# Ledger of designs, part 18: VH-VL binders against Protein krasavietz (kra)

Target 1, 172 residues: Protein krasavietz (kra), of Drosophila melanogaster (Fruit fly) (q9vne2r244to415)
Amino acid sequence: KLHKAQASQEAKRELQQALIDDINDEKPYNEITSDIKDFSQRTNIPDHEIIVIIWSTIMSLGEWNKKEELVTDQAVRHLKNYCPLLQAFASTDRSELALILKVQEFCYENMNFMKAFQKIILLFYKTEVLSEEIILRWYKEGHSNKGKMHFLEQMRKFVEWLQSAEEESESE
Below, E stands for the ipSAE of ESMFold2; O stands for the ipSAE of OpenDDE; V2 stands for 0.75 times the mean of E and O plus 0.25 times the DockQ between their complexes.

## First folded at step 15 (VH-VL; framework fv_socazolimab)

Design c4 (from b6 with light chain N33D; at its last look DockQ between E and O 0.55; V2 from the best seeds 0.00; counts 0 for: pae E 3.2 > 2)
Fold by OpenDDE, look of step 15:
Structure c4 (fold): chain C 172 residues (1-172), chain A 120 residues (1-120), chain B 109 residues (1-109)
Amino acid sequence: as target 1 above (172 residues)
Amino acid sequence: EVQLVESGAEVKKPGSSVKVSCKASGGTFSIYAISWVRQAPGQGLEWMGGIIPIWDEAKYAQKFQGRVTITADESTSTAYMELSSLRSEDTAVYYCARDDEFYFDYMDVWGQGTTVTVSS
Amino acid sequence: QSALTQPASVSGSLGQSVTISCTGTSSDVGGYDYVSWYQQHPGKAPNLMIYEVSNRPGVSNRFSGSKSGNTASLTISGLQAEDEADYYCSSYTSSNTYVFGGGTKLTVL
């Protein structure tokens, strides 16, 4: 059991390094996606774990401003470039939820990103990385306790907007 | 098709205030940033500020800080720009523009512009 | 806020290519990754032409964007009479605000 766990961790590290190398080499995202999928199949790593690795990797590549106000937009701009890659592995409700939880955790653990959460989620919504359904699920029951009150309050307006937009679409 | 329609031309006295409106139609409003850009006669484009309506988060160019107020009404999909203490130098065409990205990346849709003339 | 610098004017003959440069200061280096270009005809609102190196949908492929160091460039190939206009570059600043270049008047000869 320990050996399997270690092997899994090693595989994840390998994937992360490969991803870093590919990104640095400016490999096309479609090729990166294909390679990751192949890797996933070989190692039996599911998409909800893959997407977390991708998130961690791309965030590690950022040189982040120390100022909260600046890093928020910087993060969004940074992440925009990787949305196609993230989208490719946000293939299930589980993977989407895993991503949003990882984002929450990241923003909680990095103080300068505390205000970035809502903007990151909005970005992922607009780029169809995250569905409305999963965002609402996260908000209602799927959220982590890490910074719960802060992030729920932060997301309140966006959630309300999502709900209202849905109602309008149903009425038309 | 997303369109921005601005309010009509204004003639103002020095020291007064002007409020220009920008109504969005044909798309969502709340999750896109709206910027205000002015252009004096024969001059270049100048960014004044912008707002993300859903969070009522406004940003301003330093030059206009304290003199310009940008607001948004989500219920009417309308953004507003109020410029106070008007001067002759404020005579310009004022444009609203939508940022396709809500974080002020680029402006893909523009209003028709509102001419504001400040004269004694 | 640092201003982007553009040439005041450029000219080219019909069918030729012209390039308009947009240079920023080192303080805004991060903003050059997100340079946008706008075309403006007299009496009209600006029109987005290029974002980064990508053309806006519906914009002619004659327009292309590039960047090197602190300089972004708009290249217009196969110049046509209708290309005569003012062109502005824009980017975000270190303060996450917008800044425009001074504009370039393109004359088609």
Scores: ipSAE 0.873, ipTM 0.923, lowest interface PAE 0.6, mean pLDDT 93
Fold by ESMFold2, look of step 15:
Structure c4 (fold): chain C 172 residues (1-172), chain A 120 residues (1-120), chain B 109 residues (1-109)
Amino acid sequence: as target 1 above (172 residues)
Amino acid sequence: EVQLVESGAEVKKPGSSVKVSCKASGGTFSIYAISWVRQAPGQGLEWMGGIIPIWDEAKYAQKFQGRVTITADESTSTAYMELSSLRSEDTAVYYCARDDEFYFDYMDVWGQGTTVTVSS
Amino acid sequence: QSALTQPASVSGSLGQSVTISCTGTSSDVGGYDYVSWYQQHPGKAPNLMIYEVSNRPGVSNRFSGSKSGNTASLTISGLQAEDEADYYCSSYTSSNTYVFGGGTKLTVL
């Protein structure tokens, strides 16, 4: 019982450390992706758990500004470097939603990031880490209660823009 | 093919204001950042500020804070830059430029420039 | 309050290569991949040549960009008469503003 919980936690800690080592060694992202896929198969950790570990590890490597207006752009610049890695594990609707929910939790629990949520999701939309469908699903019903009113209002104009483009395409 | 067309040249007196328009065509307006860059005669390029129209929130270079107002009108796909309390040093060509989707990164489409001359 | 330093002028002969430097700090060029290069002919608007350090927006492959530490570089190979222009580097900084270099006049001999 306890042994199994320790082994599962140790596997996730091992993945995080391996990812840190690969990044510090400046491995190409295709090699990092292969390393993670090998680890995932050996340990049976699914992509929706892998992508959350990747997010947490990447964010732990940042030296974050305390000012909200500066940290938002800093986060976008930092995350942009890792979008190919995140995209490789955004393989299912579940993995994409898990990523959005993790970002929501992160911004809620780190006060200087409270206004960064939208910009991070926009980056993931632009770089195809997150699909339009999953962003709309998160907005409608997939979100958590953590800072819900704040994050939904933050996303409102972007979601309206997405819905306008979708309606135009569907009418054809 | 995106195009930006700016309003025509202006001659202004010191202490007055000028408002330059920048009309976008051939692409999505609301999600692209629009920057304003000026160039005084014989001088280099100087960023003044910018806006992403969908959020109607502008950024300003510190040098211009308090004198520049940047706005956008989504219904006409037009951005505006208003510079107040004009001085002779404000004589320049004023460019609008389309930046990136959702962010400021690089300016890929430029207007033709609006010459503003401030003289007594 | 970052400033980017460019040489005031550079020159090269037809068919040769020239490199224009753009030196900043870790708060702009060194810390970020938001370096762009613009070409400006007299009386014309600037034209984007390189973005995000090394990407070409559909311009000739004679133009290439790179950076090392706090210095970005624009290299123009196979110089042509039409390359004679002013060249500006820019960076989006840690203060969420753009800064430009002072400009480099390229003379094709």
Scores: ipSAE 0.450, ipTM 0.801, lowest interface PAE 3.2, mean pLDDT 89
ESMFold2 (binder alone), look of step 15: mean pLDDT 91; pTM 0.929

Design c5 (from b6 with heavy chain T28I A33T; at its last look DockQ between E and O 0.74; V2 from the best seeds 0.00; counts 0 for: pae E 3.7 > 2)
Fold by ESMFold2, look of step 15:
Structure c5 (fold): chain C 172 residues (1-172), chain A 120 residues (1-120), chain B 109 residues (1-109)
Amino acid sequence: as target 1 above (172 residues)
Amino acid sequence: EVQLVESGAEVKKPGSSVKVSCKASGGIFSIYTISWVRQAPGQGLEWMGGIIPIWDEAKYAQKFQGRVTITADESTSTAYMELSSLRSEDTAVYYCARDDEFYFDYMDVWGQGTTVTVSS
Amino acid sequence: QSALTQPASVSGSLGQSVTISCTGTSSDVGGYNYVSWYQQHPGKAPNLMIYEVSNRPGVSNRFSGSKSGNTASLTISGLQAEDEADYYCSSYTSSNTYVFGGGTKLTVL
């Protein structure tokens, strides 16, 4: 009865490959978005699962520098090209939080990226992939335990800046 | 409207240090890079390095590594560039400039420039 | 010398077009879309004219930018007297740095 509510693993693999093919074919992002939405409707994959697949696929396409201090800027510049696609599926609080958690996991599992987390989140803030509200929620309570102390400390100054900017706006 | 105002001209002796300030006003400071670019008399532009103030994270051109220190003070919206062990070839106009990205892309707002003269 | 190669000077007649080249390597101009162009009049700070290869930051559409391989180009059409200035290209590099070209003096005849 609830079989339709849960997306199959094989459908997710098919989506990933279709996305790779569309990107390699250099399709416009609005066409890629439409293809993903059509696939999502046929397979009942929700946006919070779609956005994680998009992230994983985009990162699999990078040719990452071996030097840790260079890979952070490389990652940010690579991801900037795909922010329109990511934003199309950052449609709910749940999808945004899923994205942050996937980025946290990725940086933890790929040690060259341990220093990249905050800059990736700042990119997503500036391009409106992630809202201030969801970033603050992740910081307060929504994070996972993977590298927690490192990523929370990394984010501390940015979170403090967000909180002071929000406070100043409300007081005016 | 963002404005960058640098400290005044300086005359320095060889072997000393100079510290130039760059105060930002009318815009966001903490999450945009501030770069330092110099121009010797009759010469071209030379990127020295820059900083992302919110993280106090500086990057330096290889030529200046070990001689330049770039810092920022978020509470005063001011960036600083200190160049040590000054030589006559360090005589130049020193610009600060803001990128509206947090990585080095382009410089859309420039300070007026600070002349530093190194002479005996 | 500079990391990016520009001609030392170019000239053009009033109302005509000129193109200034900026040649780097696959580690900068060729490898990234982070080429910028700056105009500098004597005694003044540089002004951003083109960023990310071809975008204009509210400047005249007489200024256009392009890139092919390791060479970026700034084209100025409809030359006017105030276009007489020094022009610098710049690029992000694979070493996570930023470099300028040596500059080109444009003379409007």
Scores: ipSAE 0.373, ipTM 0.769, lowest interface PAE 3.7, mean pLDDT 88
Fold by OpenDDE, look of step 15:
Structure c5 (fold): chain C 172 residues (1-172), chain A 120 residues (1-120), chain B 109 residues (1-109)
Amino acid sequence: as target 1 above (172 residues)
Amino acid sequence: EVQLVESGAEVKKPGSSVKVSCKASGGIFSIYTISWVRQAPGQGLEWMGGIIPIWDEAKYAQKFQGRVTITADESTSTAYMELSSLRSEDTAVYYCARDDEFYFDYMDVWGQGTTVTVSS
Amino acid sequence: QSALTQPASVSGSLGQSVTISCTGTSSDVGGYNYVSWYQQHPGKAPNLMIYEVSNRPGVSNRFSGSKSGNTASLTISGLQAEDEADYYCSSYTSSNTYVFGGGTKLTVL
């Protein structure tokens, strides 16, 4: 069991490094996606773990401003470039939820990103990385305790908007 | 198709204020940024500021900080730009524009423009 | 805030190609920000032509965008009479502001 766990961790490190290298080499995202999928199949790493690795990797590549106001926009713009890659592995409800939780955790652990959460989630919604359903699920019950009150309050208006938009669509 | 319709032309005295409206139709309003851009006669485009309605968060160009107020009413899908302490140099066509991507990346839909003339 | 620099004017003959440059700093064009290009005919609102290297839907493929370092470029191939207009580049900045270039008047000869 320990050996398997270690092997899994090593595989994840390998994937992360490969991803870093590919990004630095400006490899097309479609090729990167294909490579990651192949890797996933070989190592039996599920999409909900893959997407977390991708998130961690792309965030590690950022040189972040220390000012909260600036880093928020910087983060959004940085992430925008990787939305196609993230989308490819946000293939299940589990993977989407894993991503949003990882984002929450990241924003909580990095104080400068506390205000970035809502914008990142909106970005992922608009780019179809995250579905409305999973965002609402996160809000209702799927959220982490890390910064819970802050992030729920931050997302309140957006959630309300999502709910209202759904009602309008159903009425049409 | 998303359309932005601005309010009519304004003639103002120096020192007064003007409030221009921009009504969006045919699409989502709350989660898209609305920018205000002006163009003086024979001059280039100048970004004044913008807002994302859902968060009521406005950004302003430094040049206009303290003199411009951008607001949005989600219930009417209308954005507003109020410019105070008007000067002759404020004579321009004022455009609202929407970013169809996300956050002040580009402006793909424009209003027809509102001519504001400041004269004594 | 740093202004984007464009040539005041460019000219080309029908059927030729012209390039308009837009030079900024590492905090705008050279950073994580994308450059957009707008065409404006007299008395009309600007029209988005290109975002980064992607053309807006419905925009002629004669228009193309490129970027190298802190300089973005708009290339118009096969110049047509209707291409005569003012062109503006724009970018978001690291200061959380949006900026336009000074504009370039394109004359088709």
Scores: ipSAE 0.825, ipTM 0.913, lowest interface PAE 0.6, mean pLDDT 92
ESMFold2 (binder alone), look of step 15: mean pLDDT 90; pTM 0.923

## First folded at step 16 (VH-VL; framework fv_socazolimab)

Design e1 (from c2 with heavy chain T28D; at its last look DockQ between E and O 0.05; V2 from the best seeds 0.00; counts 0 for: pae E 8.6 > 2, placed apart)
Fold by OpenDDE, look of step 16:
Structure e1 (fold): chain C 172 residues (1-172), chain A 120 residues (1-120), chain B 109 residues (1-109)
Amino acid sequence: as target 1 above (172 residues)
Amino acid sequence: EVQLVESGAEVKKPGSSVKVSCKASGGDFSIYAIHWVRQAPGQGLEWMGGIIPIWDEAKYAQKFQGRVTITADESTSTAYMELSSLRSEDTAVYYCARDDEFYFDYMDVWGQGTTVTVSS
Amino acid sequence: QSALTQPASVSGSLGQSVTISCTGTSSDVGGYNYVSWYQQHPGKAPNLMIYEVSNRPGVSNRFSGSKSGNTASLTISGLQAEDEADYYCSSYTSSNTYVFGGGTKLTVL
């Protein structure tokens, strides 16, 4: 059991390093995606774990402004470039939920990103990285306790908008 | 198709205020940004500020800080720009424009413009 | 506030190619990845032509965008009479603002 756990951790580290190298080498995202898929198959790492590694990796590559008001938009612009890559592994409800929880955790643990959460989620919604269903699930029951009150309040208007938009589409 | 329709021309005295409206039709008004850009006669485009309606989050150019207020009414899909303490130099055509990426990336749809004339 | 610098005017003959440059500061290099170009005819609102290096849907393929260092460029090939207009570049800045270039008047000879 211990050996398996160690092997898993090593595999994740290997994946992260490979991803960093590929991004730095400006490898096309379709090739990166293919390589990660192959790696996933060989190591039996599921998409919900892969997407979290991708998130952590791309965020580690950012040179973040120290000012909260600037880093929020910086984060969005940074992330939009990787949306195609994230989308490729947001293939299940579990993977989408894992991503949104990881984003929540990141924004909670990094003080300057506390206000960035709602914009990041909106970005992921608009780029079809996250579905409406999973955003609503997160909001209702799937959220982490880390910064719960802050992030739920922050997302309130967006959730209300999502719900209203769905109703309008059904009426047309 | 998204369209932006702005309010009519304004003639104002120095020291007064003007409020221009921009009504959007089509699209998801709440989750994109509305920008305000002005152009003085024979001059270039000048960004004044923008708003994301769903969060009522407005940003302003430093030049207009304290003098401009940008608001949005989601119920009517209308954005507003109010400029106070008007000067002759504020004479310009004022445009609203949409940013579909909401984080101030580009402006893909523009209003027809509102002429504001400031004269004594 | 960061400024984008454009030539005041450029000219070209029918059928020729012209290039308009847009130069910013190194502090806004990240922003230049998101440069947009607008065309404005007299008495009309601006129209988005290029975002980054991609054409807006419906825009002629005669218009193309490129970037090198701190300079973005708009190239118009096969110049036509209707291309005579003012052209503006724009970008988001590191100061959390949006900025336009000074504009370039294109004359078709």
Scores: ipSAE 0.850, ipTM 0.919, lowest interface PAE 0.6, mean pLDDT 93
Fold by ESMFold2, look of step 16:
Structure e1 (fold): chain C 172 residues (1-172), chain A 120 residues (1-120), chain B 109 residues (1-109)
Amino acid sequence: as target 1 above (172 residues)
Amino acid sequence: EVQLVESGAEVKKPGSSVKVSCKASGGDFSIYAIHWVRQAPGQGLEWMGGIIPIWDEAKYAQKFQGRVTITADESTSTAYMELSSLRSEDTAVYYCARDDEFYFDYMDVWGQGTTVTVSS
Amino acid sequence: QSALTQPASVSGSLGQSVTISCTGTSSDVGGYNYVSWYQQHPGKAPNLMIYEVSNRPGVSNRFSGSKSGNTASLTISGLQAEDEADYYCSSYTSSNTYVFGGGTKLTVL
């Protein structure tokens, strides 16, 4: 049981390094996606763990401004480049929720990103990395306790807007 | 860093239309709302409407419903405001402004303003 | 889409404090914490001074904002000559729109 746990963590570290190497080699995203899928099959790492590793890896590559006003735009520009890669592994409700929770944790642990959360989620909604259903689920019941009051307030207007569109659809 | 640059001043006749452009640079266009605000000579600020580019959805102040059309083009990072059936009372400076939130909250970046003069 | 009420003018002496009020309803100022204040000098675009009731976007700490019920307030302490300008409050509304107050001319005596 210990041997199996150690092998799993080793595989995840290898995946992270392989992803870094592929990005540094400037490989096309379709090739990066294929490499990750091959690795995932060999090691049985599920998509909800893969997408979190991808997030952590691409954020580790950024050289982030310490000013909150500047880092939000910097983060959105950086993440835009990787949305196709994230989308490829946002294959289930579980993988999408895992991503939101990791973003919440990242913004909480990195104080210059505290105000960036909404903009990152909005980007992921626009690029279809995250669905409306999962964002609403996160807001209602799926969020973690890390900075919850702050992040829920940030998202209130967007969630109200989503619910307004959903309400109109149900009225047909 | 972030800039909004509006199109140049215009002189229009009553009954015509005007279309003002607002080009954004130095930020991410799709996830910030763009407001349109006008100010007639000697008067206060008046909100006309705004657009959320990610939805391509505009909202309008009731006073301007039916006369104003607000659009956005993500490929050029440009918002547009068109005001039709112009009257002399529409003579004003027209501002675009960026909201730092998804939905309308506050305007952190302003364009330089476009003077529209409606005269016979 | 209720208009916000501001006094038309207010005055204060150099070095003193002045407070400008902004009164709305429960559908805007009272119902949301999305109240902002803008300063406008003649011939210039407005500048954001306060957002979300009380936050400063890198402006002097002589400017402070607060809210009680349906009324928001902008307080300017240590008045200086350059503070002479027009001041506007604004708020998000429950109809998913936005509204400005009528503006207040601050005169520094």
Scores: ipSAE 0.007, ipTM 0.594, lowest interface PAE 8.6, mean pLDDT 86
ESMFold2 (binder alone), look of step 16: mean pLDDT 91; pTM 0.932

Design e2 (from c2 with heavy chain Y32F; at its last look DockQ between E and O 0.71; V2 from the best seeds 0.00; counts 0 for: pae E 3.3 > 2)
Fold by ESMFold2, look of step 16:
Structure e2 (fold): chain C 172 residues (1-172), chain A 120 residues (1-120), chain B 109 residues (1-109)
Amino acid sequence: as target 1 above (172 residues)
Amino acid sequence: EVQLVESGAEVKKPGSSVKVSCKASGGTFSIFAIHWVRQAPGQGLEWMGGIIPIWDEAKYAQKFQGRVTITADESTSTAYMELSSLRSEDTAVYYCARDDEFYFDYMDVWGQGTTVTVSS
Amino acid sequence: QSALTQPASVSGSLGQSVTISCTGTSSDVGGYNYVSWYQQHPGKAPNLMIYEVSNRPGVSNRFSGSKSGNTASLTISGLQAEDEADYYCSSYTSSNTYVFGGGTKLTVL
């Protein structure tokens, strides 16, 4: 049991380093995705943990502006470049929710990103990293307590917009 | 498909103001960016500013800071640009343009343009 | 204050290729991959030809874009009479604003 826990942590560190190396080597995203999938099969790291590692690695590569207003736009533009990679591992409801929760935690713990949360989630909605259904689930019941008043209020207009969207049906 | 329809041509006196509207159809107005670009006769394109409607977040080119106000009304899917203290040099065609992103990137759909003439 | 520099005019013969340059700084063209190109025929609104340096929005593959350092380029191959127009580059800037180049008149000979 102790060996299992230590091996899992070692595997996650190795995955993060491999991802850093692949990104620094400028590998195409399909090759990076394949490398991560091979690693996950060997080590039994589930998608909801992989996507969090991807997020953390991508954000560690940014050179962030000190001005909060500029860093929000910078973050969205930085993340846009990696949405294909994130989407490849947003394969289940659990992985999508884990991503939202990690973003919530990141913005809470990094004060210059406090205004960035809704814009990052909107990016993930528009690039199909996150589904409408999972965003609404996060809003209703899936959020954490970290800064929840702030992030729920920040998301209110977007959630209202999602809920009021016109019904689309086939054959109409 | 997204279309932008601007308000009609206007003739204005120096010192007055003009407010041009830009109605969007076919799309998700709240999560677009809307740009305003003008072009004086025989001259190039000049970016004036833009807005991201869902957050009512407007940005302005420094040249127009203090004279231009850009707003959006999500209920009517309409953006507005108001230019005050008009001078003859403000005679131009005023375009609105959509950015499919919610930040300033590119302008993939353009309105037909609104001619504003400032004359005595 | 900062402007993107384009040649005032370029010309080319039917069927050949031309390249239009757009030079900025590290605070716009050089620092970001948000360069766009627009075509404008007389009396018409501009039309997007290239976005994010090299992407085409469903336009002919005769139009291609690239960037090196602080200079972006639009290349038009297989020139046709209808390509005669004004061309503008644009870029996002580090102040969260947008800027256009001065424009280039393309004459097809």
Scores: ipSAE 0.412, ipTM 0.776, lowest interface PAE 3.3, mean pLDDT 88
Fold by OpenDDE, look of step 16:
Structure e2 (fold): chain C 172 residues (1-172), chain A 120 residues (1-120), chain B 109 residues (1-109)
Amino acid sequence: as target 1 above (172 residues)
Amino acid sequence: EVQLVESGAEVKKPGSSVKVSCKASGGTFSIFAIHWVRQAPGQGLEWMGGIIPIWDEAKYAQKFQGRVTITADESTSTAYMELSSLRSEDTAVYYCARDDEFYFDYMDVWGQGTTVTVSS
Amino acid sequence: QSALTQPASVSGSLGQSVTISCTGTSSDVGGYNYVSWYQQHPGKAPNLMIYEVSNRPGVSNRFSGSKSGNTASLTISGLQAEDEADYYCSSYTSSNTYVFGGGTKLTVL
């Protein structure tokens, strides 16, 4: 059991490094996606774990402003470039939920990103990385306790908007 | 199709304030950004500020900080720009514009513009 | 505040190609990665033509965007009379603001 766990961790590290290298080499995202898919099949790493590794990797590549007001927009702009990659592995509800939880955790653990959460989620919604369903699920029951009150309050207006938009679409 | 319709022309005295409105129709309003851009006669475009309505988060150009206020009413899908302490140099056409990317990437839909004339 | 620099004017003959440059500063690398181009005819509101290097839907393929270093470029091929207008580049800045270039008047000869 320990050997398997170690092997899994090593595989994840390998994937992360490969991803870093590919990004730095400006490899096309479609090729990166293909490579990751192959890797996933070979190592049996599921998409919900892959997407978390991708998130961690792309965030590690950012040179973040120290000012909270600036870093939020910087983060969104940074992430925009990787949305196609994230989308490719947001293939299941589990993967989407894993991503949003990882974002929550990241924003909680990095003080300057506390206000970035809602903007990141909106970005992912607009770019179809995250579905409305999973955002609502996260909000209702799927959220982490890390910064729960802050993030739920932050997301309240957006959730309300999502709910209202759905109602309007059904009425038309 | 999203359209932005701005309020009518204004003539103001120096030292007064002007408030221009921008009403959006044909799409979502809350999760976009609305920008205000002015253009003095024969001059270039000048960004004044923008707002994300859903969060009521406004950003301003440094030049206008303290003198401009941008607001949004989600219930009416209307954005507002108020400029105070008007001077002759504020004579311009004022445009509102929508940013589909709420983090201020580009402006894909523009209002028709509102002419504001400041004269004694 | 970072400024984008454009030539004041450019001219070209019908059917020719012209390029308009937009140069930023190296200190605002993040902002200048996302450049947009606008066309403005006299007495009209600006129209978005290019975002980054991609054309807005409905915009003629005669318009193309490129970027090298701190300089973005708008190229108009096969110039037509209707292309005579003012063109503005714009970008988000590292100061969390939006900035326009000074504008370029294109004359079609």
Scores: ipSAE 0.832, ipTM 0.913, lowest interface PAE 0.6, mean pLDDT 92
ESMFold2 (binder alone), look of step 16: mean pLDDT 91; pTM 0.934

